VH-VL binders against SUPPRESSOR-OF-WHITE-APRICOT/SURP RNA-binding domain containing protein 1 (SWAP1). Designs and how they scored, part 15

Target 1, 142 residues: SUPPRESSOR-OF-WHITE-APRICOT/SURP RNA-binding domain containing protein 1 (SWAP1), of Arabidopsis thaliana (Mouse-ear cress) (o49570r267to408)
Amino acid sequence: LPADVAMELNGVLGNLNGTKESIKSAKIWFMQRSPFAPALAEALRDRVFAMDDSDRQMHIVYLANDILFDSLQRRTNLHEFDNEALAFRPILGSMLGRIYHFPQNKEENQSRLEKILQFWASKEVFDQDTISSLEKEMKSGP
Short names: E, the ipSAE of ESMFold2; O, the ipSAE of OpenDDE; V2, 0.75 times the mean of E and O plus 0.25 times the DockQ between their complexes.

## First folded at step 8 (VH-VL; framework fv_zilovertamab)

Design y2 (from x56 with heavy chain L100R; at its last look DockQ between E and O 0.07; V2 from the best seeds 0.00; counts 0 for: pae O 9.0 > 2, placed apart)
Fold by OpenDDE, look of step 8:
Structure y2 (fold): chain C 142 residues (1-142), chain A 120 residues (1-120), chain B 107 residues (1-107)
Amino acid sequence: as target 1 above (142 residues)
Amino acid sequence: QVQLQESGPGLVKPSQTLSLTCTVSGYSFTDYYIHWVRQAPGQGLEWMGSINPSGGYTSYNQKFKDRLTISKDTSKNQVVLTMTNMDPVDTATYYCARDRYFGEYYFDYWGHGTLVTVSS
Amino acid sequence: DIVMTQTPLSLPVTPGEPASISCRASQSVSSYLAWYQQKPGQAPRLLIYDASNRATGIPPRFSGSGYGTDFTLTINNIESEDAAYYFCQQYDNWPYTFGEGTKVEIK
């Protein structure tokens, strides 16, 4: 990531909380920088791994969900992955796995993550094979 | 309400530099791309370039790349168009417009436009 | 550059009748096409985006259709207030390009 983008990301994530407004703001910022989506997605994963707060980890998942869902709405071909989907696909399994096995609020977050995967499947954010792969990776743990 | 307003000189001499300002209000300045579009008298609309106020990333029509610079002033919620070596052929109404979706889509709001006449 | 061609350039319409404007792209622009209305002395107003989606506040009598290279703006039951210029714009490829505009006049 360019240094300026990295700095901005840190600010965005620093302001990220459980509010819809903070997630929306972060989403907008992310979407405006679509060329860096792969690197940004990786950075989000890394942040999840660095966090010791399960709530904050889930906030990042909510952000990812909003990004992916909005990106889905802009697909010219719904059967082709969009830029953001492609960016998140390689990192989501490990990201979700970290949270899935995190000791804090484990049962609740496991349920939430499973619902999110189901949502992505139902909306075809990812194909079924990808969803299955993500689920497997999530449940197997990092 | 969302508002965009162009401002600048209505008359420019040939070879001089044009500077136009787009002032935006009614929304978060950094949330949307700003584009510049011009329309010569009796002609169609021509896209000139754009800027992402968040980060300042710019995109230019190759036709204007050598003469056109788009910048921002976040503190003033302004985007500035600077175009050098103006010619009578550059006489047009200049518009700024807001991008609806993150710099790659349609324009949901337009300024009223400002007429710029290039004449000696 | 993608060339957008509108037809007709002038369209006289009787109140209550429908009006149709065509926009053709020199190459496919998928669904990345918008329609705008512009009245004299006013800023352009977004009517349709993504070829067929009506913008907020736009009356149902305005509709858009098409995909790829051929698009149509339809104004059903045209009203006197609909007298204006209409133009299409593709945003599939840089640079964005516009149609020439169609002048809709009320008879």
Scores: ipSAE 0.013, ipTM 0.618, lowest interface PAE 9.0, mean pLDDT 92
Fold by ESMFold2, look of step 8:
Structure y2 (fold): chain C 142 residues (1-142), chain A 120 residues (1-120), chain B 107 residues (1-107)
Amino acid sequence: as target 1 above (142 residues)
Amino acid sequence: QVQLQESGPGLVKPSQTLSLTCTVSGYSFTDYYIHWVRQAPGQGLEWMGSINPSGGYTSYNQKFKDRLTISKDTSKNQVVLTMTNMDPVDTATYYCARDRYFGEYYFDYWGHGTLVTVSS
Amino acid sequence: DIVMTQTPLSLPVTPGEPASISCRASQSVSSYLAWYQQKPGQAPRLLIYDASNRATGIPPRFSGSGYGTDFTLTINNIESEDAAYYFCQQYDNWPYTFGEGTKVEIK
């Protein structure tokens, strides 16, 4: 991950405040750097692990959701995941698990994360087997 | 059944502060953003601001940033709009509406609206 | 702000016939466009989202089309209960903005 992109990401995540505007702005920034998607997705997961505020952790999940849906609209092959879906698949299980087991707002966030997985399944962001695997990883915990 | 209900005064004097309440029922309060939208007589709809489903974070149309506050009370399933220094041009029907905190950006349910007249 | 322009502002219609309402954005909003119906004394009702998808429970006589700047709501086989105020909304960019509305009246 180039040092300038990593610095910019730090600023973008610092401005992420749970409003739809801030999440959309962060998504636009991310999508402009799509070639770095695997490293950026890992950085988002790592940031969730470093946070001790579950509200801010959930803001990153909402960002990931917006990225995945923007990318879904651009998907060229229904039977293959797009670039961003591939980048996020390996890190989502542990990222969601960190939040799922985080003590702050635990029950509320568990419900939200389960609804987000159902939403991704219903919109075919990932196939059902992938959603089931993510759910198992999430519930097993970090 | 999902319901949003606006309540508050129908008449406010110039320079006074308006307080409107949106009371919601039939769904989990924290799963949806609540937005305020107004419509002046004979004019189009205008988005005013919103409050997100967690933490109480707000977003405001820049036009109103100096006098608009949106707050919530989760225990009452309520969102409150407070707007200071009301002027006759603020006469409008005020609506609350919801959108899901993820995956949706359009309003699937609206309140019926409440008319607020600002006059001496 | 993105200006949404609706035409016509008033639309007399005959039951059984089609009707169309246009909505134009001052810049591209991609497919991020919704249509709403509001009858007198009632809350607005979502008809169409993402330019062309019918909301749950909306009859198939309602359809939406368009991309970018030009969008159309079409009501085929107009029924008397379709008399209402119709408006579009873009959600591509902040702030969210709405069309002026079209009042549909049965002739």
Scores: ipSAE 0.361, ipTM 0.755, lowest interface PAE 3.7, mean pLDDT 88
ESMFold2 (binder alone), look of step 8: mean pLDDT 90; pTM 0.907

Design y3 (from x56 with heavy chain N52D E104Q; at its last look DockQ between E and O 0.85; V2 from the best seeds 0.00; counts 0 for: pae E 2.2 > 2)
Fold by OpenDDE, look of step 8:
Structure y3 (fold): chain C 142 residues (1-142), chain A 120 residues (1-120), chain B 107 residues (1-107)
Amino acid sequence: as target 1 above (142 residues)
Amino acid sequence: QVQLQESGPGLVKPSQTLSLTCTVSGYSFTDYYIHWVRQAPGQGLEWMGSIDPSGGYTSYNQKFKDRLTISKDTSKNQVVLTMTNMDPVDTATYYCARDLYFGQYYFDYWGHGTLVTVSS
Amino acid sequence: DIVMTQTPLSLPVTPGEPASISCRASQSVSSYLAWYQQKPGQAPRLLIYDASNRATGIPPRFSGSGYGTDFTLTINNIESEDAAYYFCQQYDNWPYTFGEGTKVEIK
């Protein structure tokens, strides 16, 4: 990840909060840098692992969801994974796993994460096999 | 079933503060944003603001930023709207509505609304 | 603010015929557009979300289309129970904004 993009990412994540405005703003920033989607997705995972606040962790999940959902809406072929979906697929399991097993707000966030996976399945963000794999990785923990 | 219900005074005097409560039931309270929307008589709907599921973050329409406060009481499944310096122009039916913490920005359920008249 | 303009504001319809309501945004809202139905004394009811997705429990005769700035709500085979106000809402940008509403009346 280029240094300037990394710096910008830090700023974006620093401003990320529970408001949907902040999540959308971060999403827009992310989408404008689609060539770096794989590295950015990894950075988001790393951030989740680094922070000790479950709410802030979930905000990153909400961001990921908005990115994935927005990219889904822009697919020319709904049955082919878009750039963002491909970028997130390898890192989502571990990211979600970190949150799933985090002590703070554990039960509530477990329920939320399960619902998000169901949402991705229902909207076909990912295929069922991928969803199952993500769920397994999430529940097994990092 | 999912229910949102607005409650508060139907009459407020000018310059006084309005306090409305949105009481929700039939679903997980902490999974949804709560929004406030009002509709003046014969006018369109106007988004006022919202509060996130945790109650820690709020969003306000700039039009109301200086007068409007939205808070949440999770123990009571309630969201409270407080608006200061009420004026007759603020006469409207006030609604609360919900949207999900993820993947939803539209309002899938609304309260019945409560009419608030500002008059001396 | 994004201005949502609905046309027409009043729409008389004969039972069995289709009804179409247009909603135009002053700028692109992508697909972040919802349609609601409101009857007197009742809470608004979600009909369509994300421009073209029918909400749970909504009859197939209701459909939404559009992207960007121009959207349409279509009610096929209008029924007497469809008499109501309909309004669109964009949720692409804050503040969220609504159309003026369209009164659908049964002839």
Scores: ipSAE 0.633, ipTM 0.887, lowest interface PAE 0.9, mean pLDDT 94
Fold by ESMFold2, look of step 8:
Structure y3 (fold): chain C 142 residues (1-142), chain A 120 residues (1-120), chain B 107 residues (1-107)
Amino acid sequence: as target 1 above (142 residues)
Amino acid sequence: QVQLQESGPGLVKPSQTLSLTCTVSGYSFTDYYIHWVRQAPGQGLEWMGSIDPSGGYTSYNQKFKDRLTISKDTSKNQVVLTMTNMDPVDTATYYCARDLYFGQYYFDYWGHGTLVTVSS
Amino acid sequence: DIVMTQTPLSLPVTPGEPASISCRASQSVSSYLAWYQQKPGQAPRLLIYDASNRATGIPPRFSGSGYGTDFTLTINNIESEDAAYYFCQQYDNWPYTFGEGTKVEIK
């Protein structure tokens, strides 16, 4: 990641909270840097691992979801993964697993993460085999 | 079945504080944002603000920022709108509505609304 | 704030015929637009989201189209139960804003 992009990301994540306006603002910023999507997705996963607050961890998951749906709407072939889906696929399992096993609000967050995976499957963000793999990795732990 | 129900006083005097309650049922209360929208008689709809599923984060239309507080009581499945210094121009039907905790920005369910009249 | 201008404000219709309602935004809202129906004495009901997607349980005679600033709700084969108030909402930018509404009446 270039140093200016990494600094901007830190600011964007610092402003990220539970409001939909903050999540959409962060998504817009992310989508403007689409060439860096793999590195940015890894940075989001790393930030979830560094956080001690499951609410803030979930905000990053909501951001990832918003990015994935924005990119899905732009997908040129509805049956092939777009740039952002490809960028997030390798890091989502461990990211979700970190939150799934985090002690704060554990029961509530486990339910939310399971619903998010079901939602992604129902909207074909990822194919069913990918969703099954993500779910397995999430539940088995980091 | 999903239900949102607004309740509160139908009449408020000028300068008083309005308190409205949105009571929800038929879904997991912690899965949705709750929004307040109002409609003055003969006028269009106006978005006032929202509160997130946790109750810790609010978003307000700047028009109402200094007068409006939205809070959430998860133990009662309630969201409360409080608006200070009411004025006759605030006479309106007040609705609550919900949207999904992620990836949705439109309202899939609304309450029937409650009319609040502000007059002496 | 993004101004949503809705036309017509009143729309008399004959059952069996199509009807169209227009919604114009003062700046682009991309596809971030919803349509709602409110029948007398009832809560508003989501019809269309993201400009063109029908909500669950909405019959196919309702369709939405448009992108950017100009959007249309079309009701094909009007039924008597379609008499209602219809309004659009943009959710591209805060605050959310609504069209003035269109009262659809059976003539």
Scores: ipSAE 0.573, ipTM 0.832, lowest interface PAE 2.2, mean pLDDT 89
ESMFold2 (binder alone), look of step 8: mean pLDDT 88; pTM 0.896

Design y4 (from x56 with heavy chain E104Q, light chain W94Y; at its last look DockQ between E and O 0.67; V2 from the best seeds 0.00; counts 0 for: pae E 3.7 > 2)
Fold by ESMFold2, look of step 8:
Structure y4 (fold): chain C 142 residues (1-142), chain A 120 residues (1-120), chain B 107 residues (1-107)
Amino acid sequence: as target 1 above (142 residues)
Amino acid sequence: QVQLQESGPGLVKPSQTLSLTCTVSGYSFTDYYIHWVRQAPGQGLEWMGSINPSGGYTSYNQKFKDRLTISKDTSKNQVVLTMTNMDPVDTATYYCARDLYFGQYYFDYWGHGTLVTVSS
Amino acid sequence: DIVMTQTPLSLPVTPGEPASISCRASQSVSSYLAWYQQKPGQAPRLLIYDASNRATGIPPRFSGSGYGTDFTLTINNIESEDAAYYFCQQYDNYPYTFGEGTKVEIK
């Protein structure tokens, strides 16, 4: 991940909050850097692990969700994952698991994460086997 | 079962402050943003702003940013719109509407609206 | 602000026949467009989201189409209870904006 892109990401995540406007702005920034999507997705997961506030953790999940829907609407073949879906698949299970077992707002966030997975399945962001694998990984850690 | 209901005064004098309440039921208050939208008589709808009821984060249409405050009372499942320095051009029906907390930006449920007239 | 232009503003219809309402955005909104129905004295009701998806419980005679700047709501096999005010809303960019509405009336 180039040092200038990493610095920009730090600024973008510093401005990220619970408003839809901040999440959409961060998504726009991310999508303009699509070639770095794997490294950026990994950095988002790392940030969730470093955070001690489940509300901020959930804001990153909402950012990931917004990115996945933007890329889905641009997808040319629904049966093949686009660049962003491929970038997020390997890190989503552990990212969601970190929040799923985080003590702050635990019951509330567990319900929200289950709903988000069902939402992704219903919109075909990922196929059902992938959703089942994400759910299994989310519930099993740490 | 999902319901949103606006309440507040039907008449406000110029320069006074308007306070409207949106009371919600039939769903988890913290799972949905609440938006305020108004419609002047014979005119189109206008988005005013929104609040994330989980953290209290707000967004405002810049047209209203100097006069508009949106707040919440989680214990009552309520969102409150406060608008200062009312003017007769602010006469409108005011609606609250909800959108899903993540990934959706459209309004799946609306209140029935409350008419506010600004007149001496 | 993205201007949403809706045509026609008034639409007389005959039960059993189709009707269409057009919504044009002043710049692309991709598929970030919703359609609502509102009857007098009632809350607005979501019909279509993301340009073409029917909301839960909406009859299949309602359909939406379009992408970018040009969108259409189609009501096939119009029923008398479809007489209402219909409006579109874009949610691509802030502030979110609405079409002026179309009053659908049974003739």
Scores: ipSAE 0.369, ipTM 0.749, lowest interface PAE 3.7, mean pLDDT 88
Fold by OpenDDE, look of step 8:
Structure y4 (fold): chain C 142 residues (1-142), chain A 120 residues (1-120), chain B 107 residues (1-107)
Amino acid sequence: as target 1 above (142 residues)
Amino acid sequence: QVQLQESGPGLVKPSQTLSLTCTVSGYSFTDYYIHWVRQAPGQGLEWMGSINPSGGYTSYNQKFKDRLTISKDTSKNQVVLTMTNMDPVDTATYYCARDLYFGQYYFDYWGHGTLVTVSS
Amino acid sequence: DIVMTQTPLSLPVTPGEPASISCRASQSVSSYLAWYQQKPGQAPRLLIYDASNRATGIPPRFSGSGYGTDFTLTINNIESEDAAYYFCQQYDNYPYTFGEGTKVEIK
């Protein structure tokens, strides 16, 4: 990531407090920087790994969800992965795995993450094979 | 099955405070936002405000910001609307409705609504 | 606030014919647009969400289309039971806002 984009990302994530408004703002920022989606997605994963707060980790997952859902809504062809989906696909398994096995609020967050995967499947954010792969990686742990 | 039910006084005097309760059942209470929407007789729908799943964050329509408070009692699966200084113009059917924290921001379930009449 | 404008406000329809209701947003709401049906004495019922998805249990004759600012609810092969008010709602930004409502009447 360019230094300026990385700095901005840090600010955006610093303001991420779990409110719909904060998530939306972060999403908008992310979507405006689509060319950096792969690097940004990796940075989000890294942030999740660096956090020791399960709620804050989940906020990043919610952000990812809103990004993916929003990008889904913008697809010209529902059956073709968009740029954001492609960017998140390689990092989501490990990201979700970190949270899934995090001791804090473990049971609740496991349930939430499973629901999120189901949501992505039902909306065809990812194909079933990808969902299965993500689920396996999530449950196996980082 | 998913159920939302509004309850409270059907009659409020002007300048008094309205308190309504939305009781939910049939789903995970902490997974959804609860919204309040009202509808004056013969009129359209007006969004009043919402409370997030944890109950720690509320959003209000600026129109009601100074009079409206929404709170959540997780132990009772209830969300409470409190609105001060009621006026006859506030006469309406008041609904609570839910949306999901992620992926679902539309109102898939509504309460039956409760009519609140503001009159001397 | 995002203003949602519905047209028409009243729509008489002959059974078997299609009905179309328009909803225009004062600014883009992406696909964050829902349609509700409301019958007298009842709460609104979700018909369409995310502009074009039918809610569970909603007949195929109901469909939604649009993106950004212009949306349409279409009811094909109108039935007597479809007499109701219909509302659009944006949920892109707070405050959530609704259209004025369209009264669909059966001729």
Scores: ipSAE 0.238, ipTM 0.782, lowest interface PAE 2.3, mean pLDDT 93
ESMFold2 (binder alone), look of step 8: mean pLDDT 90; pTM 0.914

## First folded at step 9 (VH-VL)

Design p1 (from w1 with heavy chain N52D E104Q; framework fv_zilovertamab; at its last look DockQ between E and O 0.75; V2 from the best seeds 0.00; counts 0 for: pae O 3.1 > 2)
Fold by ESMFold2, look of step 9:
Structure p1 (fold): chain C 142 residues (1-142), chain A 120 residues (1-120), chain B 107 residues (1-107)
Amino acid sequence: as target 1 above (142 residues)
Amino acid sequence: QVQLQESGPGLVKPSQTLSLTCTVSGYSFTDYYIHWVRQAPGQGLEWMGSIDPSGGSTSYNQKFKDRLTISKDTSKNQVVLTMTNMDPVDTATYYCARDLYFGQYYFDYWGHGTLVTVSS
Amino acid sequence: DIVMTQTPLSLPVTPGEPASISCRASQSVSSYLAWYQQKPGQAPRLLIYDASNRATGIPPRFSGSGYGTDFTLTINNIESEDAAYYFCQQYDNWPYTFGEGTKVEIK
């Protein structure tokens, strides 16, 4: 990541909170930097691993969801992953696993992550084989 | 059966404080934001604000932010709207509505609304 | 704030015929647009979300289309029970804003 983009990302993630306003704002920022999507997705995963607050970890998952749906609506071939789906696929399993096994609010977060995965399947963000792989990686842990 | 029900006084005097309660049932309280939307007689709908009933984060329309507080009572599955310094122009039907804790920004269920008249 | 403009504000309709309602946003909202139906003394009911997806339990005679700034709700084969107030809502940017509404009445 260029140093200026990395600095901006740190500021954006520092402003994330439980409001949908903050999550939408962060998504808009991310989509304006779509060419950096693979490195940005890795940075989001790294931030989830560095956090010790499951509420803030979940905010990053909600951000990832909003990014994936924004890009899905622009997908030109429904059978191929779009740029952002490709960027997130390799890091989502471990990101979700970190939260799935995190002790704070564990049962609530496990339920929420299961619902998010099923939602992604129902909206064809990812194919069923990919969703099954993500679920297995999530449950087996980071 | 998802249900949202507004309750509170139908009449409030000018300068007094309004408190309205949205009671929900038929779903997990902590899985949905609750929003307040009002409709003055003969006018369109106006979004007022929202609360995350899990973490308690709130958003307010700037128009109301100095008078409006939204709070929750998780044990009762309730969200409370409090608005100070009521004025006759605040006469409206007040609705609560829900949206999902992630990704959904539209309201899939609404309450029936409660009319609040602000008059001497 | 994003201004949502509905046309027409009043729409007399004949049962069995199609009808359409337009909603225009003052700036692009991409597909972040919902349609609601409200009958007198009742809660609003979600019809369409994300511009074109029918909500659960909504008959297929209701459809939505559009992207960006121009959106249409279409009601094919109008039935007498479709007499109601219809409004759009954008959820692309805060605050949420709503169209003025369209009153659909049976001729």
Scores: ipSAE 0.592, ipTM 0.839, lowest interface PAE 1.9, mean pLDDT 90
Fold by OpenDDE, look of step 9:
Structure p1 (fold): chain C 142 residues (1-142), chain A 120 residues (1-120), chain B 107 residues (1-107)
Amino acid sequence: as target 1 above (142 residues)
Amino acid sequence: QVQLQESGPGLVKPSQTLSLTCTVSGYSFTDYYIHWVRQAPGQGLEWMGSIDPSGGSTSYNQKFKDRLTISKDTSKNQVVLTMTNMDPVDTATYYCARDLYFGQYYFDYWGHGTLVTVSS
Amino acid sequence: DIVMTQTPLSLPVTPGEPASISCRASQSVSSYLAWYQQKPGQAPRLLIYDASNRATGIPPRFSGSGYGTDFTLTINNIESEDAAYYFCQQYDNWPYTFGEGTKVEIK
């Protein structure tokens, strides 16, 4: 990531406090920088691995969800992955796994993660094979 | 089955404080946001605010920000609406409704609603 | 705030005929639009979410379409039980806002 984008990302994530407003703002910021989607997605994963707050980890997942859902709405072909979906697909499994198995994780967060996968499946954010793969990676742990 | 139920006084005097409780059952309390929506007689629906039962973060309609407080009691699976300085114009049926934290910002389940009349 | 404008506000319909209700947003809400049915003395019931998806248990005669600012709820082959108020709601921006409601009456 360019240094300036990285700095901005830090600011955005610093303001991510779990409110819908903060998630939306972060989503908008992310969507405006679609060319960096792969690098940004990786950065989000890295942040999840670096932080020791389970709630804040979940906030990043919620952000990812909003990004993916918003991107889904903009697909010209619903059966083809959009830029953001392609960016997140390779990193989501490890991200989710980190959170799912985090020692201080709340049981409710595991349930939420499972529901998020179900949501992505139902909305066809990812194909069923991808969903199955993500679920497997999530539950197996990093 | 999923159930939301509003409870509280049906009558409030002007300038008094309204307190309503939304009791939820049939699902994990902390998995869904709880919203308050009201509807004046013969009028449309008005979103008032919401709370994330997981952590207790709240969002308010600016129209009510000075009078409205939404809180939770996790031990009772309850969300409480408190609104001060009630006025006859606040007469309405008050609903609580749920949505998911992610992806489902629409209201899939509603309480039956409770009518609150503000009158001297 | 995003203003949701419904038309018409009253819609008399003959059984078997289709009914269409329009909802216009003062600014784009993407597909973050829901439709609710409300019968007298009852809470709103979710019909359509994300502009075009039928909620669980909703009959196929109900459908939603639109994106951005213009949305339509269509009830095909209207039935007597469909007499109710119908509301659109945007959930793209805080505060969430609803349309005025459309009263569908059966002739």
Scores: ipSAE 0.117, ipTM 0.745, lowest interface PAE 3.1, mean pLDDT 92
ESMFold2 (binder alone), look of step 9: mean pLDDT 90; pTM 0.900

